VH-VL binders against q7z443r523to685. Designs and how they scored, part 11

Target 1, 163 residues: q7z443r523to685
Amino acid sequence: TSLNMSTHQLTITVNVTSLEKSLIVSIDPDSPLLMTLYLGFQYQPNCTHFHLNITLPKDKVWQKDEEYTWVLNPEHLQHGIGTYYITAVLSERQEGAQQTPSLVSVITAVTQCYYWEIHNQTWSSAGCQVGPQSTILRTQCLCNHLTFFASDFFVVPRTVNVE
Key: E = the ipSAE of ESMFold2; O = the ipSAE of OpenDDE; V2 = 0.75 times the mean of E and O plus 0.25 times the DockQ between their complexes.

## First folded at step 4 (VH-VL)

Design Ga1 (framework fv_gatralimab; at its last look DockQ between E and O 0.02; V2 from the best seeds 0.00; counts 0 for: pae E 8.4 > 2, placed apart)
Fold by OpenDDE, look of step 4:
Order: C-alpha cells, then sequence, then structure tokens
Structure Ga1 (fold): chain C 163 residues (1-163), chain A 123 residues (1-123), chain B 111 residues (1-111)
C-alpha cells in the first residue's frame, strides 16, 4: 500500500493474534526520509507515550531494504494479544531528498523461523528466532542448531491513518 | 499443587468405545503438550499419543497401535484432556495415564503423571 | 518406530551395592537440534511413573546424585552407585527423539 504523505505523521493499526511470531513493519518512502516509529498496545502512541521506538532508516544494514524495516519479536510484543498501534513521525528530509508530497509504502507481515523435524515429519520453531535484519522480502533466521530451515510469511491486514 | 486426574475407565466389549478424561490443576494447562501412556497388566509402559497446542492450533500424534482408532483432544478452557477410544481390542486393556510434557529447555519428557484409570476390554 | 531394548529385564541387588541398566535404540537418538532425547523413568510399586533422567545424563529435580546416566547415539546406561530400598521398582528408558517409545523395563529388587 502506498500513501501520499502531506502531513508529519501516520498511524498503523495491526491486530496481533500470536505471541509466538514476529511482526515485520516496512515503511518505505519514495525518497530518503528520517522518521521515528513508536509502538503502543491498545492505544495510539506518541513521542512521550510508547512502549518501544526506532528511528529509520537504520544506520547499519546488510541490504538496502533493511533501512526502513522494523522487526518486532515476541519479546517486544509481550503486552498481549490485541491491537498494536505504530505511529510514524516524520522528521527532516535526508540530503538530496525530493520535496513533498512524499509517497510512503506501508507493509505489515508476521513471520516465524522453523526447522524440519525429520523424525516427526513436522516443522518446529524450537531454538529459532527471527533476526533483526529480516525484511518483507527476506527472513533472517537465528537458531542455536544447524538443520534445514524455512519460514512462514503472512501479510497482516492493517489500517493507516494519516494525520 | 500440580496434578492430573484421569477418569472414565471401565469394562467394555471388543469393538466398543470408551472416552477417557484427564483433569488438570495447579498449572496453566494450555501451555503444555499433553500425552497419554498406557500400561497393560503386568507389562511395561507404552506411549499412546500426544496433543500439542501452538497458539490454539492443535496437532496430534499417535502410536501405530492405536492410529485410526483413538483420538486425542483437549479443552483448555476446562483444563481437560480427552482420549476417545473406538474399535477397542482386548490388547487395549491397560491402565491409562495422562502425562504433562515439559518444554524444549527441560529436555521434553513427562514430569507430571496422573494416578491412571483402568480400561478392561473383554467379551 | 524406534525400538528400545533394555538389559537386564530384572536385577536383584544388595543394598549399598551398585546397579547398572543398559538401553539400546534401534536408531540414533541424536535429534536435528543437536540434542539426544533419552530419558529414564522409574515406576515404584503401586505408583505412577516418575522422571529420573533427561537428555541422557541430566538428573531431574529432586533425583539423588547416586543416579547417573550416560551414553550416546544408540547405547545408553543408567547407573545407581549405591542402591537403597527406596530404589525398588521398574526402570524404563524412553526415547523422545521421534515421538516416544519405552524400553521393556528393568525390575530392580533388593536381596
Amino acid sequence: as target 1 above (163 residues)
Amino acid sequence: EVQLVESGGGLVQPGGSLRLSCAASGFTFSDYYMNWVRQAPGKGLEWVGQIRNEANDYTTHYAESVKGRFTISRDDSKNSLYLQMNSLKTEDTAVYYCARELGYDEGYGMDVWGQGTTVTVSS
Amino acid sequence: DIVMTQTPLSLSVTPGQPASISCKSSQSLLYSDGKTYLNWVLQKPGQSPQRLIYEVSNRFSGVPDRFSGSGSGTDFTLKISRVEAEDVGVYYCMQGTHLYTFGQGTKLEIK
């Protein structure tokens, strides 16, 4: 989903139905843009009231598509099952950035890392976590064992309000 | 106090059906995989089956000896485990135990067992 | 299915003496996560089974240190350094690598 940003912030609403999976949030602008994301549970967060925050683009990334991606692991979502709100507050344009209006693409998905249990002929997530370098296009799996790995990926319905 | 209590055992004819129940207390039942294990008279332990709970997604596994005849289910709102036994055979005669399974960090296995309920299949 | 074979099936021991039980699996119990899920379970007379050892050599909480487990792959051993009267019962090895299967059991008695 692409949005025309004529305002200074937007709010993403996501319904989290599992505390075992990671939430991937991608907010990718059409031109370099500095923004801060705030996470809230059961309320719309702001710069003074939030559970977690992150500034995008990330300073250090392996791939360019990581720059505007926020990975929320189960440990970040311990507030419970329910509605999470993410408020993105736009800051200064990066050097060389285009002028408004800014086009911003927002994608939300849930994912988990699995390995194949050959004996039980099933997938298991035991000992595996979704890494912070995961994106909408690529899942990073961090496991404490070596085996055949895979991941599931589901786009999560969300609503975006522009303020 | 953490405990499991089986019930529903009894006498049944070959080909008959019986439903066992296991009531859990003293712990968060929904957080645990649950197993059924049986013991024929004077014999050893035999794993019967398992039911898992992954975010209210239930999966089951069965021993070959009971596959297709037995069904394991659970009602987490009632802290209850069930074993539906159909097409019973004389060799199904046993004390049936429900057992709680530990997680990955504890090396799996079963740490809490019920007292067992007796099932006798005889003509 | 993985078959578990115990030896001996019965053992009579004088109190204070050691005991050893062997368990062999038809396949390696090394799991894809790098762990070996071999358990030892004790069923005392008239009681429900109770866990003794997990992952080959780890004692469950409350298990005396006179119990020890060892082995790898397909060969495993449970040892009791000094058998006591309270150790009487049937010991089972149980694999948890592929679902669960038990050994035949080893009945331990006191002389």
Scores: ipSAE 0.016, ipTM 0.583, lowest interface PAE 7.4, mean pLDDT 89
Fold by ESMFold2, look of step 4:
Parts: C-alpha cells; sequence; structure tokens
Structure Ga1 (fold): chain C 163 residues (1-163), chain A 123 residues (1-123), chain B 111 residues (1-111)
C-alpha cells in the first residue's frame, strides 16, 4: 500500500549528568531534510509544548557540519540533572503515495570550555561559554577574558531509520 | 581598503542571457559569503541571492523571483563573484550590486557594497 | 519569505528636528542563538547602499551617534535625534535572520 506523507517524527533521549557542561546534538541525515527540534525536561515535547526549539539546517554557519548541530548551553539545561527529550519533526517531500525510508544518524556530545586559572593552578569554566559555532568536531569557546583554554567531549553515536 | 567592483551590465532582449562579474580586493575573498542585490529603476532594494564559501561547499540560495533562472558562482583564485542570468524578463531590469556578508563575530549582514552595474531588459 | 514593512514611505523633516522610521516584520527576527538580525541601510542620492545599524541597535563604524535603533521581535525603529542635510536618502531595514529581505525604503527629505 502507498501513503502520501508530509512529516516524520523521532525522539532522542539524553541523560544530563552535569549542570556545567553543554550538550551538542548533531544530526546527519542521508538526504537534505528540513526539521524542527523541540527540547523537554522529563517529558516528550511537541510543537506546542516545549522548552526550546530550533530549525535545522541552520542558515548561519561557518562550516558545513554546523548545519545540523544544536548547541545547548548550561543556561538552557538548568531545569535539572536528569532526562531530556528531543522530538525532531522531519519533513520530506514525496511524489505520489510512495515513500522511501531515510536514514538519520544522531550524535550527542557533552563539552565544556576551560581556561587555566594561573593564580589557583586549576582549570576553570568561569566566564566561558560554548558558542553556537561548536560541533562534535570542535568547540567554540566564548570567554570574557583572554587566556589559554581547552575543551573536552563525550560522544554517543546513534543511528535512526526514519520512515 | 575593501572594495567590490561590478561589471558586465548592458542591454539584453527578453529571454536573453547576461553574465555579471564582481571583482573583490582588500580582503581574503575566499573566507566570505557573497550576495547579489538589485534595485529596479525608482524602486527599493531586493535581495537576489547568496553564495557561501568553500568550507560550506559553495552552496547557493536565491530569491524566489530568480530561482531556476539565475546562477551565482565564484572563483576564489581570481577574487571574483559571478551572476549568470538566463531567461531574462523585463522585471529583471535593475542596478545589480554585489555585497560582502559578515560572519558571526561581526553581526552578519552586508557591510561592503559595490558601485553597481546596470542591466536593462527590453527590445 | 519574510515581509518587511516600513512606515512612513516618505518623510520630510526640518533640519535639526528628530525623525523616526518604523519597520515591522511578518515574523519574529529572533534567531536560535538569541540574537536579532535586523539591519538598517542608507542609500544616499546617487550612491551605493551603506550599512548603518546591525543587530537592531549597534552602529556601524563611522556612523554618527545621532542615529539609534531599537525594537525586538517584529517591531523595530530607527531614530535620528537631529536631522542634518547629509542624512538625505532612502533608509531600508533589512532582516538577516532567514537569508535576507529588505523593507520598501523610507525616503528622507529636508524641508
Amino acid sequence: as target 1 above (163 residues)
Amino acid sequence: EVQLVESGGGLVQPGGSLRLSCAASGFTFSDYYMNWVRQAPGKGLEWVGQIRNEANDYTTHYAESVKGRFTISRDDSKNSLYLQMNSLKTEDTAVYYCARELGYDEGYGMDVWGQGTTVTVSS
Amino acid sequence: DIVMTQTPLSLSVTPGQPASISCKSSQSLLYSDGKTYLNWVLQKPGQSPQRLIYEVSNRFSGVPDRFSGSGSGTDFTLKISRVEAEDVGVYYCMQGTHLYTFGQGTKLEIK
């Protein structure tokens, strides 16, 4: 049987274990897809009930790999430690009633910007924020001071078949 | 001194084709997104399209009014931006400007504009 | 497409007096990074366009501080505190949140 479909949905579940780190959600669809992501803390969000949203691909990028990347700072994740849900509403144009499956790879990472605090001989994140040009390949650090800095990653690759 | 200079305008018949050029100097052209903007006689500004840099695979975007008829390209080795205009209509009559697009740290948008080149589509 | 609507389309001002131009967008210009990409562009008679204001309220280098921008969401305003003869031209708002779209322009003339 053939169906004419105008939208697809999938859910990404992320456990946040730190209120100090930023969450990076990277999506790699097999074909160009327009999508809207909705964030919820401890509930599955939708287009009318969500904490934050974003439309992908982004129009304002420095590098191509930023197009399907959502950067969530600690300020956006201050609802608590626990489970965050991301509902992705996908759009795919079809001709006729036929539909082919799409494969979407999802990578999530947690990252944080550090600078070396010379007087205390320790790494600190104070005054630094993970910027919007961050991806799973690199972290943009935006700091209110000019010192040496570093970042870290924890990556969990995921692949989802979208139909 | 950052500078953009358009050329290639002229009189063209409806249905015809024309190629505009924009020569860039005074900055690292290959790092920037570039735009075309036009202005019909006695009218306001209209965005025509954008081309991104090599890091973004030179992707292009177009206003609906020109999509399928106009093609933006660039040659970073020559610091040049191009606009290929096909299937020209009388409403394409305008002065065409090229403009440099700023990045995140500079607030995006267009900061440097050329002097413009005039395209007239009529018999 | 985002529609940018300017009012008034023409403005005649006595030198030394203030001027105000309104710009309204058909949808919010707030981008996902928390910034609003609303620009003001001036085209003086016989000249190419030039940038005045970016991100709603930031003056471009060399722009006199008598120019100020304000607004949020869908409603924006450009003000000139004391209009001078050199301010004659057409003022455009331009959204940069979803590619680019210009308003119709506001022609500023001196009485």
Scores: ipSAE 0.013, ipTM 0.643, lowest interface PAE 8.4, mean pLDDT 82
ESMFold2 (binder alone), look of step 4: mean pLDDT 92; pTM 0.948

Design Ga2 (framework fv_gatralimab; at its last look DockQ between E and O 0.03; V2 from the best seeds 0.00; counts 0 for: pae E 14.2 > 2, placed apart)
Fold by OpenDDE, look of step 4:
Structure Ga2 (fold): chain C 163 residues (1-163), chain A 123 residues (1-123), chain B 111 residues (1-111)
Amino acid sequence: as target 1 above (163 residues)
Amino acid sequence: EVQLVESGGGLVQPGGSLRLSCAASGFTFSNYWMNWVRQAPGKGLEWVGQIRNEANDYTTHYAESVKGRFTISRDDSKNSLYLQMNSLKTEDTAVYYCARELGYDEGYGMDVWGQGTTVTVSS
Amino acid sequence: DIVMTQTPLSLSVTPGQPASISCKSSQSLLYSDGKTYLNWVLQKPGQSPQRLIYEVSNRFSGVPDRFSGSGSGTDFTLKISRVEAEDVGVYYCMQGTHFYTFGQGTKLEIK
């Protein structure tokens, strides 16, 4: 999904139904672009009122697709089940970037890391966390134990408002 | 008496092939996973690979250093374990041990080792 | 692959004195089943390797109680309370959490 940006900010609305899974937010521009994302719970955040923020593209990445991805773990979603708002405030274009049109692709998904628990013969997420290097295409699993790991992945319905 | 006896070692040129055998006796061979471990002259132990037996389905795993070149197999009817070594390198020179692996209840690990067979890869 | 690092690589001990060998893994050896598959193996001169310790601290049958293993996660130790002449050889830590890898070995000699 692509969005034509003509304003300085956009707002993403996501309904979080689980506090055990991580939220993956991908806001990928058509050309290099600086932006700051603000997280709010049950309110639209801004630069002065927010729970958490991040600047994209990320400085330290293993692969390019990580640059415009924000991983929100359960610990970042402590406010509860409900509607979360993400306001992306756009900054200036990076050198060499096209000015017009300004297209932004927004994808939201939830994911979790699992391992096979032999004793209970079931999948478990105990001791495992989705890593910050995760993207829409790849899940990084960080665990305090070794085993065979797997992950689930679900695209979450969203609403994008351009102001 | 539980025993493992390796054979087939010898001198081979780089790029050559060699097949090692391990003869098991004194226990139900088919009930155990088996491993190959090698030791270069004056060096430490290095795990080479493993072969499992689960419901007559054999699965194998190898160290990266030998993957694609070595093949482990077994013949439970003959109580024999094999290591086919292809594309041998000088660094493959070592004493090769076969070792029996214990099960989960026994904490895994290797409890029975053969005397080893020497493989020398040299021009 | 999990890398096992032993220290020291050689140890000379007076009979009756204690000895200690350290083993560190590049990642935690704790498996999902709650067990830590760290083993200690001894290779006496001119002999095949023999098992000493499994799951960090359990002695195999026939292993003297002067041998003890301890540790967790990535740090492990083998201790010999009173070294005897028969303890001479090379000691290896071996992880079995992800297939198998050995430490470099620690050569124990008698002064």
Scores: ipSAE 0.000, ipTM 0.582, lowest interface PAE 11.6, mean pLDDT 90
Fold by ESMFold2, look of step 4:
Structure Ga2 (fold): chain C 163 residues (1-163), chain A 123 residues (1-123), chain B 111 residues (1-111)
Amino acid sequence: as target 1 above (163 residues)
Amino acid sequence: EVQLVESGGGLVQPGGSLRLSCAASGFTFSNYWMNWVRQAPGKGLEWVGQIRNEANDYTTHYAESVKGRFTISRDDSKNSLYLQMNSLKTEDTAVYYCARELGYDEGYGMDVWGQGTTVTVSS
Amino acid sequence: DIVMTQTPLSLSVTPGQPASISCKSSQSLLYSDGKTYLNWVLQKPGQSPQRLIYEVSNRFSGVPDRFSGSGSGTDFTLKISRVEAEDVGVYYCMQGTHFYTFGQGTKLEIK
């Protein structure tokens, strides 16, 4: 999905249906954009009322595709199952400056790390977390044990509003 | 042992150009991000810019004071870091250091510094 | 840019006595990953800078335990419990949360 950012704000709405999976929010702008994302549960957040925030692009990345990726683990989503809102606000340098439209693509997905539990012959997530270096291209798995592991990845429904 | 050695400093007139080199040894250079830091005579340290590794597409970042005039590059096959300085100003007079940057899982920061090379910009 | 302000700019201490250097940032150094990227760097007379402390309070290998760092948010402190002759030089705090910015430096001298 491609959006023309002719304003300085958009809202992403995502329904979280599982407390076990991590939410990946990826923004792919066609030109460099500095922005702040605010997370809210059941309400549209802003700069003074939010659960969590992040500034994109991230400075501390191992690979370029991490720059515009927000990884939200189950502990970040502790308000539970329901509707989460993400308000993305573009940074303005000067009041009155002419806006330059940018196209951005927004992808929201869920992912989870698993390991093969040999004793029960099943996949389990115990002791594994989705790591901060995860992107839509790869899932980082951080486990407190070393066995065979895997991950899943599902794009989830979302609504994007431009304001 | 991990070592960084700068070279290429000298005297240049305002508006001139100069290319600095930093030779790396004792570590896998291609895995690390690298920085340039300068120190004007009698002054403190000033970050100049950074170049990332191959996994980060060799992206570069610059301090505003040098943006558009300085270019950082690297050659991993020669374990070498470069700083191309164009349109030099008298305020660019400084000792220039190269520094290795630790990665995310090592706490980020500059852990190894070279001995520096002196650039003097005067008429 | 994040501005780093050190106080004092100069210290003169008797060997064996403690020293304390303050560093204040113009904005929080807490990054979105929950870490605070505040480093301390020492430049001894006639030498290039050398590593001292990372992530506020962690000493690099080979740094004596008389050096300790503390602080959070915008206020940070480097302490030397017993100053020795080898500790002379200029101490810089450095933020790494958004690229890099150095404080003005604090010159430590022995009386």
Scores: ipSAE 0.000, ipTM 0.544, lowest interface PAE 14.2, mean pLDDT 82
ESMFold2 (binder alone), look of step 4: mean pLDDT 92; pTM 0.940

Design Ga3 (framework fv_gatralimab; at its last look DockQ between E and O 0.03; V2 from the best seeds 0.00; counts 0 for: pae E 15.1 > 2, placed apart)
Fold by OpenDDE, look of step 4:
Structure Ga3 (fold): chain C 163 residues (1-163), chain A 123 residues (1-123), chain B 111 residues (1-111)
Amino acid sequence: as target 1 above (163 residues)
Amino acid sequence: EVQLVESGGGLVQPGGSLRLSCAASGFTFSNYYMNWVRQAPGKGLEWVGQIRNEANDYYTHYAESVKGRFTISRDDSKNSLYLQMNSLKTEDTAVYYCARELGYYEGYGMDVWGQGTTVTVSS
Amino acid sequence: DIVMTQTPLSLSVTPGQPASISCKSSQSLLYSDGKTYLNWVLQKPGQSPQRLIYEVSNRFSGVPDRFSGSGSGTDFTLKISRVEAEDVGVYYCMQGTHLYTFGQGTKLEIK
């Protein structure tokens, strides 16, 4: 989904139904933008009131498609099951960026890393977490053990308000 | 033994160019991100830039002070890191270190440093 | 860019006495993965820099336990419980949350 940014910020609303999975948030502009994302639980966050924040594009990326992706692990979503709000505040355009207005694509998804637990003959996520290099296209699994791994992936419906 | 050895330093006039090299040994060079850090005489450490290598693609980051003038590159087949310095200024005078960056599980940061190579920019 | 500010810039310590160095960042060093990438680096006289602390409080292997790091957000501290002659050098805090930037350095000397 692409949105036309007419103002300096947008808000993404996501309903989190599991505390065991990670939330992947992708906010990809059509041209390089500097933005700060703020996370809130059951309230719309801002630059002075938030649980967690990140500046995009990220510098700690292995590939370009990671630049505008925010990975929120269960430890970041420990406030509870319910509605999370993400406010993205646009700062300035990077060098070579197009003039406003800008199109922004927003995608949200949930994922988790699993391994086959031989003893119980089930898939388990114990000792595994979704890594920060994960994107909408791929899941990075970071585990404290070595085994056969897999992941699930689900695009989560969201509401985007442009203000 | 894990080792980094810088070379290529020297005296150059303002506006000139110089290319530094860093030779890696004792570890799988291609598995690591590499950094350049410099230190002006009697001053502190300054991060210059970084080069990453993922899936045969190279990504670089630079400090604002050198952006547009310096270029970092690498040749994994030669276990070598490079710093091409153009449009040199007197304030670029420094000892230049190459440093290996650790991964996620090690908390990133730089664990192996070279001995440094001296660059002097003077008229 | 994140600006790192160290205090003091120089410190003279009697052997066996403690030392403390402060490092402040212009913005929070908490990264999106929940980790804080604050490092401490020591450069001994005539030597290349060497790692001491990573992620605020973790000592690298071989680093004596008299070294300790603490802090969160924008305020960090390196402490040496009992300074030894071998601890002489310049200490730098280095953030790795957004690329890398160093503090000005703190020169530690023995009285």
Scores: ipSAE 0.022, ipTM 0.624, lowest interface PAE 6.7, mean pLDDT 88
Fold by ESMFold2, look of step 4:
Structure Ga3 (fold): chain C 163 residues (1-163), chain A 123 residues (1-123), chain B 111 residues (1-111)
Amino acid sequence: as target 1 above (163 residues)
Amino acid sequence: EVQLVESGGGLVQPGGSLRLSCAASGFTFSNYYMNWVRQAPGKGLEWVGQIRNEANDYYTHYAESVKGRFTISRDDSKNSLYLQMNSLKTEDTAVYYCARELGYYEGYGMDVWGQGTTVTVSS
Amino acid sequence: DIVMTQTPLSLSVTPGQPASISCKSSQSLLYSDGKTYLNWVLQKPGQSPQRLIYEVSNRFSGVPDRFSGSGSGTDFTLKISRVEAEDVGVYYCMQGTHLYTFGQGTKLEIK
């Protein structure tokens, strides 16, 4: 839900229960904000200790909701099942902690792409993965074959703290 | 308090070049995407292009009518937006405005406009 | 590119009477986030453009209540319930769903 980002930093906590699904993290500020997100598994990351980072808003988007969306595929989440922390840090290029408070809306979800395997008459994920243009509103499926596709999508619980 | 001031307009012959500037004040310029919009004499508004902030690698978009001829740039340390116009044509004659682009929760779009600077391209 | 078509292109009204301006887009302006990025902009004589309406129907701060916007999909309308002398100028619709495109403008004059 919406969170007042009146400080330099906020932390998102999300529990990942599957190593097969992609995690979608959406942070939508009420005004343009330059920020860096850091990912940590079972610890709170910072700018010197993290598994992955990204700078938002993203540099090439064709749809507005991609600007503040981080797509974390299973390869990014191979540290294990459990609690992941995302620290969002407001860029000091925005002249630091003297900025006015901003509201952000944080949503986390998991998704996976499937196709219908006609010989086995079942859904499979083989040859498909969630693409970087995915958002909480849609799932981009990148497959190495042309078949009937579908995706699942589940909004997951998360905790957000402002520091 | 929020202000945009364009400058650099003038008379230029076809095939010539001209560089427009837009000075920003009263807001954190580096956070915002910026746009150029033009208006030919007696005509309506036409979007020219957009430049994003540094987080988006200053990515630019252009109207088809100006692609390859116009270049938008910015200098965040000077709170300035620029439009480099090359290979000018008579149809580029217009008043050129710079405009600030709103964020997601304000519906995106342009909320603050400068006073405009006039470019005349004629033989 | 999305084409924005305004009608009428010129409108002359008696003060105190209503005015209505239509704007049609060549494609739906409904975006995947459920929002419709249709704006209205006013350019008064001798002035730069100024904002009026965002997201179809929301007035910007300082815009009088006599201005209202409506519509969905591809069809949009700006209404002025009681035209005043200060309302003269050219009204543009502007889509922001796929970059930006303006309509041709509608010139409002007092009769």
Scores: ipSAE 0.000, ipTM 0.498, lowest interface PAE 15.1, mean pLDDT 82
ESMFold2 (binder alone), look of step 4: mean pLDDT 93; pTM 0.955

Design Va1 (framework fv_levilimab; at its last look DockQ between E and O 0.57; V2 from the best seeds 0.45)
Fold by OpenDDE, look of step 7:
Structure Va1 (fold): chain C 163 residues (1-163), chain A 120 residues (1-120), chain B 111 residues (1-111)
Amino acid sequence: as target 1 above (163 residues)
Amino acid sequence: QVQLVQSGGGLVQPGGSLRLSCAASGFTFSSYGMSWVRQAPGKGLEWVSGIYSGGSTHYGDSVKGRFTISRDNAKNTVYLQLNSLRAEDTAMYYCARDIFGGYEDYFDYWGQGTLVTVSS
Amino acid sequence: DIQLTQSPSSVSVSVGERVTIDCKSSQSVLYSSKNYLNWYQQKPGQAPQLLIYWASTRESGVPDRFSGSGSGTDFTLTISSLQAEDAAVYYCQQYYSIPYTFGQGTKLEIK
């Protein structure tokens, strides 16, 4: 879904139904854009009231699709099952990319890393975490053990409000 | 007028060290990423290292742990510290301007090159 | 790492002729409707110069006879009418992922 950004902020609403999975938030602007994302649980966050924040694009990435991707692990979503709000506050356009109005596409997905637990004959996520380099296209799995790994991936419906 | 002027190359023995400098002018240096690209004699181009405007760094696998890229925004200069030099590090080293963290991450301006020769 | 393979490695062409250089990527360098693929020209004894960025956009000052095309994993640099001053080595380069990588280069000689 593409949005026409005529204002300086947008809000993403995501219903989190699992505390075991990571939330992937991808904000894809049509041109370089500096923004700060604020996370809130059961409230709409702002620059002074939030649980967590991040500035995009990331200041260090390995692939381009990571620049505007926020990976929220279970520890970031520890507040509980329910509605999370992400407010993106736009700062300024990066040099050389002055285009108005701006289009922004937002995609949200949940994912987790699993390994086959031989003793219990089941898939387990124990000791595994979705890495910060994960994107909508790929899942990075960081585990404290060596086994055969797999991941699931589900696009999560979201609502985007432009303010 | 954008300019990149390099210095610091030379002949060094294996295991030795060199420090390359690239002085920038004609643009807001602090707003741009910088990279080093090298070219062995008669060979192609190899990306060596890059530094974001914010200071984050990346390295090619062949130089990790041995080379260090840094920048001094007050002096509009990017550096490449070359340690534990090997014969295979012999190359012309170019500094280049790019934009890390943006959509325009191409090398639009290049230094004149600095020759590094590692030989016993 | 993303590997870029150029073809041909070398070519000799007469002035006025059409030249095409291909660059194949081991994985897609397409993101957000942009291809993170550049072309550089390096003349003997000189530093490389940017020709094309985003696969098809000419850098300022680059003659119209130079054009870039392609998307995803397959790219082409075209010189519509070769000039004597176009003798050089041409490189494709991806900046989709770290480490940035170059093709092995294509040496273009004038007959």
Scores: ipSAE 0.333, ipTM 0.789, lowest interface PAE 1.5, mean pLDDT 90
Fold by ESMFold2, look of step 4:
Parts: structure tokens; sequence; C-alpha cells
Structure Va1 (fold): chain C 163 residues (1-163), chain A 120 residues (1-120), chain B 111 residues (1-111)
């Protein structure tokens, strides 16, 4: 993982070696800063050419450590094994300029949700997904658990948080 | 000069409704978040609701589902619609300005307060 | 929810004296070197006024006699040379996590 900064934007490169794990990208400017992130697989994305984007800080978060966190699940990373590029473009919304951040910290992490499957005596990720409230400090797990009875019965999928 | 001028308080019966208004001036209203904070008689402060500059809303648990915050950027006004009112909602209601589009919730300017009394 | 507990609940002091007011958070409000804790002053019959944000940053126009300190869970508001106009109720407030919460208040009276 590497970081490159230029005027009004920065580029984050991440080498993805597994299509089964989620990527957590945490950006932490030293002063509050509005930004848009763009994801590209094996190319540097921009505002008109990207696979996926997000605006930060996020609204409607539970805690402050969620505001500058982008959760990229395996479905977002199915473009392949290799180098992903993230371009962060700075924007300004407030009246009067705030100080431009002098330091932008970036932390990347990979994570995956597991549960103990007693029948197979193994850890399993079946029906579990890393949720949007995940951060570099904690992983939210959203799980679909289907129950099966030895009779004709309709089973309704549901999502359960195991954290 | 930043000003927040409130209106719309009064006496209502339980189960009633009321709409509070907070008119802003002296700053670019559309660039700031706004919050409502209430204070029951003789009690401390309770955060009620907030709205981001982009229009997203959030609520305290005691009012979620009953109160609705909204904003009209053309009128520089934030509103709080109070529905299904209960005696426990009796309080002085303050509007306040949030910093950085509502992402920094330190309230630097406050309105004068509007009293809501729910009685019977 | 994050509970904020202030101490003392009330205090009566003379003009010119130093006053300290403590705020204890039930969990840390620190993230990335910033404490999401504020202090407000509410004079009788008035709306609250912001004194301190980010635990120690004085709001514009607030006299230098007001200062904030602390980090994580333990915070202090200090008034270094009390004036008669400082009679008020003082509140700490956190916005690290929703719901945002206030301390119960500390009433400062002038003898």
Amino acid sequence: as target 1 above (163 residues)
Amino acid sequence: QVQLVQSGGGLVQPGGSLRLSCAASGFTFSSYGMSWVRQAPGKGLEWVSGIYSGGSTHYGDSVKGRFTISRDNAKNTVYLQLNSLRAEDTAMYYCARDIFGGYEDYFDYWGQGTLVTVSS
Amino acid sequence: DIQLTQSPSSVSVSVGERVTIDCKSSQSVLYSSKNYLNWYQQKPGQAPQLLIYWASTRESGVPDRFSGSGSGTDFTLTISSLQAEDAAVYYCQQYYSIPYTFGQGTKLEIK
C-alpha cells in the first residue's frame, strides 16, 4: 500500500491478493475536509472514469471513526487480483476557507467475517458480509443464517449482526 | 452578524402537533448544519435533532418517529415539526448552528428559545 | 450511550478566585488526536453559549480566563480569575457518538 499527494488530490494504491476479504480504507485529515474518492482497477481513476465512488465524511454515522471510512467488499473488488487505485479529490463547502490539511493519514486493512459452523467443525463465512459500519477499529458483520428442518417448510432469510 | 430568530411555540394538548421555525441571517445558511436542543423546566440540555447542509437528518431516541426536522435554504429557515406530543416534551426548544456542514456538532450560535407546553 | 458526569454539581466562590469544573465521560471521546467534547455557559434566562470546543480550543470572543484541558475520558474547565458576570450553569457536551449528550450541569454562583 502506498500514498501519493498532489495539489487538491491524493492517490492511494492497494495491492489486492484475495477476492474473499473486504478492504477498509480510512482517511484522516488533520483538519475537517470534504472529499470524493474514486476507485479504479489497474488504472488511476478520476471524476469521469471510475468503478465506484464515495463522498467523505459520511453522514448519519454512529461514531466519528466511521466518517472517513470506505468499506470495499469482495463484490466491489471482483475486477481481479492486482493493483487498485483510489483517487481522493478535495472539495470545499463552507463559507471562508478552512486551513488546508497539512497531514492526511491513510490506513488500509483487510477483514472478513466468520462464524463457527458446528456441523463441519470449521470457521465459515457463508451468509456473512462485512457491513458499512466497519472501521479499522472494528468489523461489523451482517449474516444471513438459514435454518433447515427435516420437513417441508419455507425458510425466510434474515440478516443478523454477530458483533 | 449571525442571528437565529425562533418562532412557533405555544400551548398544546397531548397528542397535538406544533411546528417550530428558526430563521437564520448573517451567514451562508446552505453551508451549515442546524440542530435543535431542548431544556425541560429546571432541567439540563437534551439534543433533539440535527440536519446536515446536504439535507440528511438525524434524531435523538426520545423523539424519533414523532418529530421531523427540515430546512428551506431559499428562506434560510430550519423547522421542527412536533407530532404526537406528550407532557414530557414540555421544554424550551433552541435551534443552533452546526459547524462544517453539520459534521462538527459544536453549536456556536443559538436562537433565543421557544417554549412548548404540553398540558392535560 | 456516552454519559457525561460533571462535578461539582454546584459551587459558590468569590470574584477573582479560580474555579475548576470536571467532566467525566463513560467512554473515550478521542479519535485521531481530537477530543469531541465541548463546554457551554448558560446564564439565567438565556440560551447556552459555546465556550470551548475540541476540549481545549477557545471559541472566538471568549475571555482568556476560560480554559479547557483533558483528554479521552477526563476533562476540566478552568476559570482562572472569576468575574461576577461568570455566574451561570456550565455544561460539557460530547459529539463523538449519537445520541449527542450533555453533562448534567454545574451551577456557579458568586458569593
Scores: ipSAE 0.515, ipTM 0.776, lowest interface PAE 1.7, mean pLDDT 83
ESMFold2 (binder alone), look of step 4: mean pLDDT 91; pTM 0.934
OpenDDE, look of step 4: ipSAE 0.198; ipTM 0.746
ESMFold2, look of step 6: ipSAE 0.507; ipTM 0.811
ESMFold2 (binder alone), look of step 6: mean pLDDT 92; pTM 0.940
OpenDDE, look of step 6: ipSAE 0.013; ipTM 0.609
ESMFold2, look of step 7: ipSAE 0.499; ipTM 0.810
ESMFold2 (binder alone), look of step 7: mean pLDDT 92; pTM 0.940

